VH-VL binders against o27280. Designs and how they scored, part 260

Target 1, 266 residues: o27280
Amino acid sequence: MDSMNVPEVLEIKRIVEESESVKTFIFSWDFRREVRPGQFVMVWDFRDEKPMSVSLIDPVRSEIGISIRRVGEFTDRVHGLSEGDLLGIRGPYGRGFELMGRDILLVGGGIGMAPLAALADEATARGMRVDALVAARTADELLFLDRLEAAGVNISTCTDDGSCGFKGFAHERLLTLEENHDMAAVCGPEPMMFQVMRILDERDVPAQLSLERYMKCAVGICGQCCLDDTGFRVCAEGPVFWSQELSRVREFGRYRRDPAGRRVPW

## First folded at step 10 (VH-VL)

Design Y83 (framework fv_marstacimab)
Fold by ESMFold2-Fast, scan of step 10:
Structure Y83 (fold): chain C 266 residues (1-266), chain A 118 residues (1-118), chain B 112 residues (1-112)
Amino acid sequence: as target 1 above (266 residues)
Amino acid sequence: EVQLLESGGGLVQPGGSLRLSCAASGFTFRNYAMSWVRQAPGKGLEWVSAISGRGGSTYYADSVKGRFTISRDNSKNTLYLQMNSLRAEDTAVYYCARKSHYGSFDYWGQGTMVTVSS
Amino acid sequence: QSVLTQPPSVSGAPGQRVTISCTGSSSNIGEGYDVHWYQQLPGTAPKLLIYGNTNRPSGVPDRFSGSKSGTSASLAITGLQAEDEADYYCQSYDSSLSGSKVFGGGTKLTVL
C-alpha cells in the first residue's frame, strides 16, 4: 500500500465555524503530497471513515482545510472535537478541477461551496476573472462569502426564501446572468447541478461538476462508487466530471443509489 | 442596432474549401456565444457549429465534425466558419446567429448561399 | 431522440386560433431544456418569436404565446392575420448530441 492509502493521524490545528451547521477543520500538511481543488480525503475518527472535500489549500502556511456539515452520527462526533484533538486523514483522492480560459463561473449550493472556495483561490492566483453564484436555502446557509470577497471574486447570491440576494434557486438566478464564461465549475445538490448544467449546455459554456457520491472505498473497488450508465467510479474517475460526460448518465438529476444499491429518487 | 453581416459564400466543387465571415456590430461581441445555422433549399434549419464568447470552447454537429472549424476574432468583431472537404449535402444558406444568455438565437444575419456542385 | 417533431403544415382563417406542436424526447425537452420559437417569412432570415418557453421579445404581439409540458411544447397564435403566413420552427438543446442545438422540421402556416 503506498502512503496515499495509509491514514496519517493529524492534530486539529484550528477550527473555523462557517455557520451553525458547518465547520472547517485545519491541519498542517506536507505539500510534497500534492492536493488540488476538487480532490477529497478520507476522514477517520477511529470508528468510521468518510470522504470530505478539501476546502482550503494553503502551501504558504503548509495547511489544508476540510469543511464538514453536521448531518449524522459521524459528523456530529467530528463537530464535537476541539483544537488539539486527533483525526486520521488519508489521500488525497480523485481528480481535481481543470482551469481553462480567462473567465470562470463557480456555482455552489450549500456545502458544495467548499471545494469551489479552494478552486476560487487557485483561479484568482492564476489571474483569472472569477464570478461566483453562491446559493442556499437561507442567508445563514450561504458559505465562504467573506473568503471569496477577500480573494477578489465577483459574488452573486441567491436564497430560496429571498433572505439574501436573488429570491429563488441557483438555476433561476443563473438565467439572469448576462456574461458568458470560458468554463464553469459546479458543486451542490445533484438536482441543482442538473438544472445548472442544462443552462450552461444551452449557453455553450463547458462545465465541470463535482459529484460526491455515497462511497465505501477510495479506489473504486466497490459498486457504490459506480455511475449507472457510464460505469464511472466517482473516487477513481471523479468526483469531477465534464458536463458532456454527465449529460449521458441516466441517473444524474433523476435518482441515486442507497447503500444497498437500490434506486432512490431525488 | 444589432447587425450581423455574412460574406464568403459562393459556388465550390465537391472536396473544395470555403471560408465564411460574419461581421458583428451594435453589441459587445466578446460577451456572446455565436453559432452558424444552415438551411438547405426548401428544407428546415440545422445547427452547424457554436463558439463561446471568448473562443475557448467550440461545438460541432456530427455532420460537420472534422471538416468545419469555427473561430472568432474579438478584436475585429468577426466570426468565421472554415469549411473543408465540402459535399453536395452542405449546399445551404448559412446564417450567422447570436446566442442570447437565455439560450435562444436572438439575432440572425441575412445568410450567405453556399452551393457545392460540379 | 435527437429531433423535434412538428406538423409540416397548419392552416386557419383570419381571426381564428391555431396551435403548432413541437414534440421532443427525454434527451431534449423531456430533460428540461427550454424551447424557443422562430418565425421565418418567405425569403427572409428567421426571427426570434418566443424564448425560454413563454417569453416574448419586444415587438412580438401578445397574440403569440408559448407553453411547455413534459416532452412537448406548443406555439399558439390567436386572432390569426394574413401577415402571420410563414414557416415556424421550434428549437431546443439535445443532451444525446454533444453541444447540439436541435430544430424542429418546421411548420408552414397558411392563412386561408
Scores: ipSAE 0.024, ipTM 0.563, lowest interface PAE 8.0, mean pLDDT 84

Design Y84 (framework fv_marstacimab)
Fold by OpenDDE, second read of step 11:
Structure Y84 (fold): chain C 266 residues (1-266), chain A 118 residues (1-118), chain B 112 residues (1-112)
Amino acid sequence: as target 1 above (266 residues)
Amino acid sequence: EVQLLESGGGLVQPGGSLRLSCAASGFTFRKYAMSWVRQAPGKGLEWVSAISGRGGSTYYADSVKGRFTISRDNSKNTLYLQMNSLRAEDTAVYYCARKSHYGSFDYWGQGTMVTVSS
Amino acid sequence: QSVLTQPPSVSGAPGQRVTISCTGSSSNIGEGYDVHWYQQLPGTAPKLLIYGNTNRPSGVPDRFSGSKSGTSASLAITGLQAEDEADYYCQSYDSSLSGSKVFGGGTKLTVL
C-alpha cells in the first residue's frame, strides 16, 4: 500500500539471550520514527512475516529491541540467525500504552513481559514508581528480572511450580499485594489477563491490557484480528486496550480466532 | 484499629452544596481505595463514588456524575465528598468505606446524615 | 431496581437454616466478579460479613457461609440466632455500568 509499510532491511546489531526460549534482537533505529511501548513491528525473514512487540526503546543508543520466543517454524529460523544477519522490519503499528499517575503496576506473564519491560524503562525515566509482578511457569522462564531491577523497578515474582517467588498464578499473587496503583499495564496469556483485569477493576485501578491475535496486514484492512461484537481490530485499535474496552469484548478470555476464522478456546 | 469518622452532614436546601469529610486512622491510608456509600431513609445501600489509593482515579455513580466530586488528602488521612446541586433524592446517610484488596468494603464509618429539603 | 436481586425478606426460627439469594447477570456475577455480603443491624452501619464469595473476616462465626454459581450467589446462615435479625446486602462489580459497584436491594431477616 504505502511505502511506509515496506519493510526496512536492518542488520541485527546484537542478540541478547533472555532465556532458553527467548532472544532479544537489537537493531539500529531512526527515532524520527517514533515508537511507543506496547506497539509492535512486523518482522520479515524474507519468507514469512510475524508481529512482534518492541521490548527495548533506547533513544540514546538509537536502538530498539525485539524479544522473540521460539514457538514455531518462523521463530525457529529467526533464532538461528546471528549478529550481522538481516531482517525486514516494518512499523511500528498499533496503539501503545499510556502512562498516567505516579505509581504504576505491571503484570506480565512469560513473553508478555516484553512490551512491559519497555514501558518500565519509560515510566522509571519519568520518575514514576513502578511495581512489577512477573509471572512464569518456572523460574527459568522469568524474563527481564535483572533489567527491571537495574531500572529501579520493585519486582514480585510468581511461578506455577513455586520454583521462584509465590507459588501460583499472577492473579493469585496479585490478591496478596497491598497496593492500589494509579494505573496498571498487563500482558501475558489471555486467561491470566482476564483474571488480573477483574481484580484491578474491583480495586479501582485503571488497567491497560495488550492482546495477542492473529495479525496479517497490521494496518487494519484484512480483518483477521477483529474482535467479536465490537469489531475492534487488534492491530489498529490495539493491541493495547483499556479494561473498559475489553469488558465489551465477548471473546476476551474465552476464545480467539484462528487463521481460518474458527473459534479456538483458550 | 481501623477507624473511619464521617463529618459534614446537615440540612441543606435543594440546589445547595455540602462537603463531607472522613477521617481515617489505623492503617496506611494511601494503600487503600476509598468509597462513599449512601442509604436513603428506609432504603438500601447505594454506591456513590470511589477514589484510588493515590487519588489518581475517581469513579462516580450515574446519579451523581457532574454534581459530586470525590477527593482525598493522603497527608491528612482524609477523604472528601464535595456535593453540589443537591437534590431531595440525595437525602441519605453517607458512609465512608474502605475498599479491601478483595474489592469488598471491609470497614465503614458510622455515617453522616445529609438532608436536602426546602 | 437494583442490579443484584435479593428477596425482600426471609424468616426463620432459632436454630434453623436460612438462605438469602443474590441474583445477578453476565455483566457482574456471571462475569466472574466476586460477591461480598454485608450485615446491617438496626440503627448501625453495615458490616462486612463475607468477602470474595466464601471468605469470613475475623470475628464472623462459621455459621455464616457464602457461595457463588453462575450468575447467582447465596448467603447461608445455620443455627439461626436472635442476634442475626438484620438487613443483609450482597455486593459486586458490574462492568456494564462504567465500573460501578453494585448492591443488592437488601434482605430483611426476621428471627421468629
Scores: ipSAE 0.390, ipTM 0.784, lowest interface PAE 1.9, mean pLDDT 94
Fold by ESMFold2-Fast, scan of step 10:
Structure Y84 (fold): chain C 266 residues (1-266), chain A 118 residues (1-118), chain B 112 residues (1-112)
Amino acid sequence: as target 1 above (266 residues)
Amino acid sequence: EVQLLESGGGLVQPGGSLRLSCAASGFTFRKYAMSWVRQAPGKGLEWVSAISGRGGSTYYADSVKGRFTISRDNSKNTLYLQMNSLRAEDTAVYYCARKSHYGSFDYWGQGTMVTVSS
Amino acid sequence: QSVLTQPPSVSGAPGQRVTISCTGSSSNIGEGYDVHWYQQLPGTAPKLLIYGNTNRPSGVPDRFSGSKSGTSASLAITGLQAEDEADYYCQSYDSSLSGSKVFGGGTKLTVL
């Protein structure tokens, strides 16, 4: 029996308020069960279970962090919890990011900065140069800027409304950045990731992209996690994919699937 | 003034090896991906290989994969193409080209001729 | 076999308009990847003529224009001059299993 398929009930050790809508929940973790940036866990509030990316991996303190945006009933309940309260955690699941070369560009939109913040920590620990393009609708929705700065990351920001940094979308800001990197990692809304991927492909920057799609297959219902054309399963073969893999998928950046498997436009 | 200057071409027998060099000047070399593009006599352009600005990522056309190795030395502003197991169909002018941040090849060298013949 | 298809030749008289097509597929131009155009004068290296579908580098006259629609792109040359006689190549990116930078087969423009 794989123990990672059974939720372990863990005490919330610390809660960090990242913004009005995002909190990071920190737990003690036994690193004999290894976790890598880009992997996810199933978070169980004893009523519903949802997949969440790991945003902090700290073997020195023996801690992991999970950043959760308030967007519905489950996340509202979890946001109402306090230090000392209990959550069920199982995993980690999925393949994480691979690091290569001497420098990396991170491109994150909204909560997509969560798995990239964990990746930034690993990249800086390995002595890589890290540049991050952090994108959001408004300045108040930019995440992890203080943490990235403390890690020595070179930060560029953009907001749709111009309230911080470049006024515009991530891909528009990327076109004005005159650096070439050994690799990139991208996480955010699929339309943003699609535009960013095309630019990185044309610049000869190999990119890994994290798909935060609905993942019922994390509990063994794999049909719901299939991508068109290739039949990739997000929970088994993702959530992290190389751009070369994603560019062959007709649905990437064009539509998503709801819990019933129906196509929903972006 | 951006300048790219290729060297190292010549006549080689099938199965032989050559190393091409491209000396770059007039720009911050490490900030740009670089490519090799070749053109057989009287034929069209064919992309051969690309390398990222810091040198950690490389790409190859299927026709040369496993035989050619692209590399760069940013301290010397120089791009290299090591060509092994050369075949008659590798005969071409080899151009060094700079990849712009918009994805185009915005500057090209004058080319160096590689002839694979016995 | 080119992944991007161009007519092998096109001709026009001075002052006329000529158009050079570049036909791709869903894995390249149809996927949204940009098209770039290069001019190669006889005996010289290629020179960037159009980048990002429609943009001209400094020094390229506005007689040259690019466009893209669906799985195809085109280069238009108006007010054709003898100096325009050259080979023209389109270039894009292909996302197939072996995805890479792809060139069209080239079009020889003759000014009659």
Scores: ipSAE 0.438, ipTM 0.751, lowest interface PAE 3.4, mean pLDDT 87

Design Y85 (framework fv_marstacimab)
Fold by ESMFold2-Fast, scan of step 10:
Structure Y85 (fold): chain C 266 residues (1-266), chain A 118 residues (1-118), chain B 112 residues (1-112)
Amino acid sequence: as target 1 above (266 residues)
Amino acid sequence: EVQLLESGGGLVQPGGSLRLSCAASGFTFREYAMSWVRQAPGKGLEWVSAISGRGGSTYYADSVKGRFTISRDNSKNTLYLQMNSLRAEDTAVYYCARKSHYGSFDYWGQGTMVTVSS
Amino acid sequence: QSVLTQPPSVSGAPGQRVTISCTGSSSNIGEGYDVHWYQQLPGTAPKLLIYGNTNRPSGVPDRFSGSKSGTSASLAITGLQAEDEADYYCQSYDSSLSGSKVFGGGTKLTVL
């Protein structure tokens, strides 16, 4: 019997409004069930279940946080909840980020900054130097800046519209940053991650990228999260992959597949 | 001042081998990807091969895969192209080029002529 | 045979505006990859003229400009001068060729 396959009904202890469209839901957590940055949990509202990345891992307070962007019916319902309300949490699932070396570059786009915020906490706790490139469409969608600053992270920002920091995309901002890193971790829209990956490959910086695509089954086998050429299943073998694995996938950064397996452009 | 200087070109018979070198100066060589780009007489530019800054990744045009090997020695600021099983179609001026952070070839050498004929 | 298509030649008189097109597909320019432009004077190595679709390196006069839309890019030369007589190449990246860098076939600009 694996207790991770049974949802535990947990009380929402605290809700943090990260932006107009993003909230972090904080729960008490028993850390005998280890959680690592880059892993996800299944969130159950007693009607539907969706995968969500863990954005806060706090063993000192015995808390985890799950950041959720409002994008559809399920997330709208969850955003309507209050402190004291209940959600089912199952997991964690997937492989997390691996930390190597003395310094790390984090590149996050939009809600993709959520799992990277948890990674930043772990990396700084280990004494690593952490540089973060935080990207969003507008200034109001930049996430976790205060939390990263409090952790001692060196922050660069960019927005598509130029409302904060560099005007442009994450990969364009990265081209102006000339620091070497022992590794990088990247999470955000796939086209952004593809462009960032190619630059990091050119700089000989090993990168881990988190693919949070249409996962249908936690712990189970499903063909819906399969990648071209390699047969990788995001929910089983991901969501974190090394750049060397993704550089050989024709699909990565070019198109995605819907639940029926059809190609959908970015 | 960025400078790239190619050498090693010459006349070689079909099936033969040749090794090109490119000496780089004026920048931190290990921080830039490098490429070889060729141009046949009276023809256009054709990308041949690329190598990442520290040499961990190499890339080849389909026309040269299995025959050409790109490499670099960052301690000597030198880029190499080992060309084996040469064909008449490989006759071209070979340029060493630096890949900018924008993905463009921002600096080029003067080129070295490789002629494959009997 | 080039994945990116350029006209083989273009001509203009001094002071005129000339445009050189670079037509790609969904696997390169249409996929969002940047377009770069190079100028090659007779008997010389190519020189970077435009990078990242619209940017000029130091020393390139503002008479040269680049643009990109859909699956195509264009290089515009205003106030055409005799010194502009050269071959011009566009360059991008094509995902269908295992991530290869691709050049256009080149355009010979003749200043009348």
Scores: ipSAE 0.012, ipTM 0.488, lowest interface PAE 8.9, mean pLDDT 84

Design Y86 (framework fv_marstacimab)
Fold by ESMFold2-Fast, scan of step 10:
Structure Y86 (fold): chain C 266 residues (1-266), chain A 118 residues (1-118), chain B 112 residues (1-112)
Amino acid sequence: as target 1 above (266 residues)
Amino acid sequence: EVQLLESGGGLVQPGGSLRLSCAASGFTFRDYAMSWVRQAPGKGLEWVSAISGRGGSKYYADSVKGRFTISRDNSKNTLYLQMNSLRAEDTAVYYCARKSHYGSFDYWGQGTMVTVSS
Amino acid sequence: QSVLTQPPSVSGAPGQRVTISCTGSSSNIGEGYDVHWYQQLPGTAPKLLIYGNTNRPSGVPDRFSGSKSGTSASLAITGLQAEDEADYYCQSYDSSLSGSKVFGGGTKLTVL
């Protein structure tokens, strides 16, 4: 049993300011309920419930962390909370990343670095060599660089505006990298993930990609998180998918769906 | 100067086994994915198998899956293809090829001829 | 066996321009995967001629150029020379096939 449908009310133990727009909320966790990198929880502020990826998994301190970007009314309210305040946490849900081989490339865009930061911790603990390509619009929006560096991760950065590292997009930076890896894990905006996946497929690097935006049905009983061509349900069969699975999905990288199911171009 | 040199080809009976080797030099072998590509006499190119730089990931064409095993020894800069349960249709020149970081096969060996015949 | 379609042969006289087409589908070139081109002289191994749709490796003359549009790619050879007589192969990646790099059937270029 790896899921719970009843929220547990937990106290916010610590809040880490990751950037102007991102905070990590840290809670005590009973690890009799296993949590894996790539899984998500439902966060309940006693008004609304939203899915959030787990960004810290620390069995030594018995803590989990949830990184939240300020993008709307729910996240604005949660960002206004302080240490000692309460949130409801339900989960974990979804399948986590699978690790194989001796080397891994992480490619993260914006808040997509959150689940990849937890994965980096697991990969380094397993003795894997970890290279991370961290992408954002500007230098101030690059996330987890200090945490990744402290873990021994080899970091490359790219920013759209050139304010840190390579000037350009993640896939453009990836084309200039001259090392190969046993696997990759990718999380970020869907157009970025599509371009990165294509390059990794051609290089024979198996990749896992996380589709966070479709996590609307935590119990997997509704069609809201169903992908077009394959019929995948992100919350039941994801949010993590192998690149070979996603390369067959007509929607991936081309269009999205609004809450009503209508096609919207990127 | 990048060099790839295949060996191990020859005549083998249907149902037999053969192991191909590819000796690499002139580059950091472990940093490149490697592939085997074959060409039957008078026919076109067919991709057979690929292996990641550190050896953790392996891919096979459906025609050889379950019969061929790709491997590498990065300490010896050598790529291998173990071919089992060989069939007449496996008769081809087998090329060792380096996968570039752009996804192309940027360097090829001279090829080694495998003939499956009774 | 070929998922990328090339004409089996093309011919031209010295100094002429020839083009070799490579027709794919939505699962390969149409999905955005790059097209690479290889030249195979009689009795030799293939050699990379064009990578990433349009790029030439060092040592490849600018007489050779690549292009890509929709589900198709083309190799253009201008100022055709006798030594260009060879087999030419396009290559891409097909997302409908597990881990599969796909080659065109090849085009035999004859210089008349």
Scores: ipSAE 0.082, ipTM 0.610, lowest interface PAE 6.1, mean pLDDT 85

Design Y87 (framework fv_marstacimab)
Fold by ESMFold2-Fast, scan of step 10:
Structure Y87 (fold): chain C 266 residues (1-266), chain A 118 residues (1-118), chain B 112 residues (1-112)
Amino acid sequence: as target 1 above (266 residues)
Amino acid sequence: EVQLLESGGGLVQPGGSLRLSCAASGFTFRDYAMSWVRQAPGKGLEWVSAISGRGGSTRYADSVKGRFTISRDNSKNTLYLQMNSLRAEDTAVYYCARKSHYGSFDYWGQGTMVTVSS
Amino acid sequence: QSVLTQPPSVSGAPGQRVTISCTGSSSNIGEGYDVHWYQQLPGTAPKLLIYGNTNRPSGVPDRFSGSKSGTSASLAITGLQAEDEADYYCQSYDSSLSGSKVFGGGTKLTVL
């Protein structure tokens, strides 16, 4: 729709500090524009526009939340804003997560927990049992643990340095988890997602994975985003993909392409 | 001690139907994905179907898709395979197998023979 | 016709070493999927022998070992014994078949 291509200027209603580097910005939202977990919006600070995943969807309070990690000039400026300040929001865009079955495993790394937190809310509202594997480099980078616990989610943590939970990577922790699930949803660094996907494929657990690097393609900015070997169009079909689609792509988890089309290792 | 016991095999005519059962014991059944693997007389192993631990997700080999249905009843610790539109090439010993968390089939039943013949 | 290729037969004398190969492609072993091995004695169900490329279940002697490199895997049996005479199958996962488990064609081991 035309309205999706024009930013709406919205007042920041509330800011939640999730960690030293992550804040959730909450806005009033008209749910005649449906928003689903796994979708993103374009956030405009009146200078630059960046895609951000929706991390809170609350029709009862008529609110959405957008979680933003501080990593550069744009996000530094946005982190400097206060309640009452204005941002432009355009969207939502992209394919959201689909829920099936009676239980779900969420595997999130760092800020990848943001869209999975919104998914956890929807899954619990549907009466599904939710297990979450929350991974980060260190304990202070684990996100949304209190929110997930309040929702009744069964939480496992792992950190690279062992400062909280299992010492090691998400895929190593997953190998020690004995429970099987009807489906999984995975979001985080691409190498982590590749390792997790492979394990879930072997367990016959269908998984959906979110590819953040291609979100701008959904709004027509980059034109064509093709994955190697398949001609698969991330901008038309993503950012959320089923594991069966991604397992056929040599590019996923191994390399990306520069502007000249040359393969660049992760 | 993990045990898997298949039943329901027998002789059926082409186009007929048959339902196999697998009774599981010695482990928390709902925590494991389960599979059916078959072996035609004198031939190798062929994976047929898989079901997730809570039963909400199923997968099928292309050779049986649309004809076979895998299901489970976790309250009875039992796995099922409903086989419809049977063909002579479906003749095989059918094994119930537990899927380990490493992706292997770590325990197998003794097998039940299905013969499709006129 | 098998997606994973094994030699149909191998043979050895008691005390010798044999190796059984399992050759795949970029859509299975080459994709990074693990290889598992099963032993089937005549008239019995298959038994897990090696899982996750290199791991042995409890009760499997260390004479049995697995390895994986590139698009192929191997099962090595040292100190052959008469009771090792069986069919051996490799198994992996193949993404090109809409995500399905695949077995090798099997290798009959004869101890002479």
Scores: ipSAE 0.090, ipTM 0.613, lowest interface PAE 6.1, mean pLDDT 85

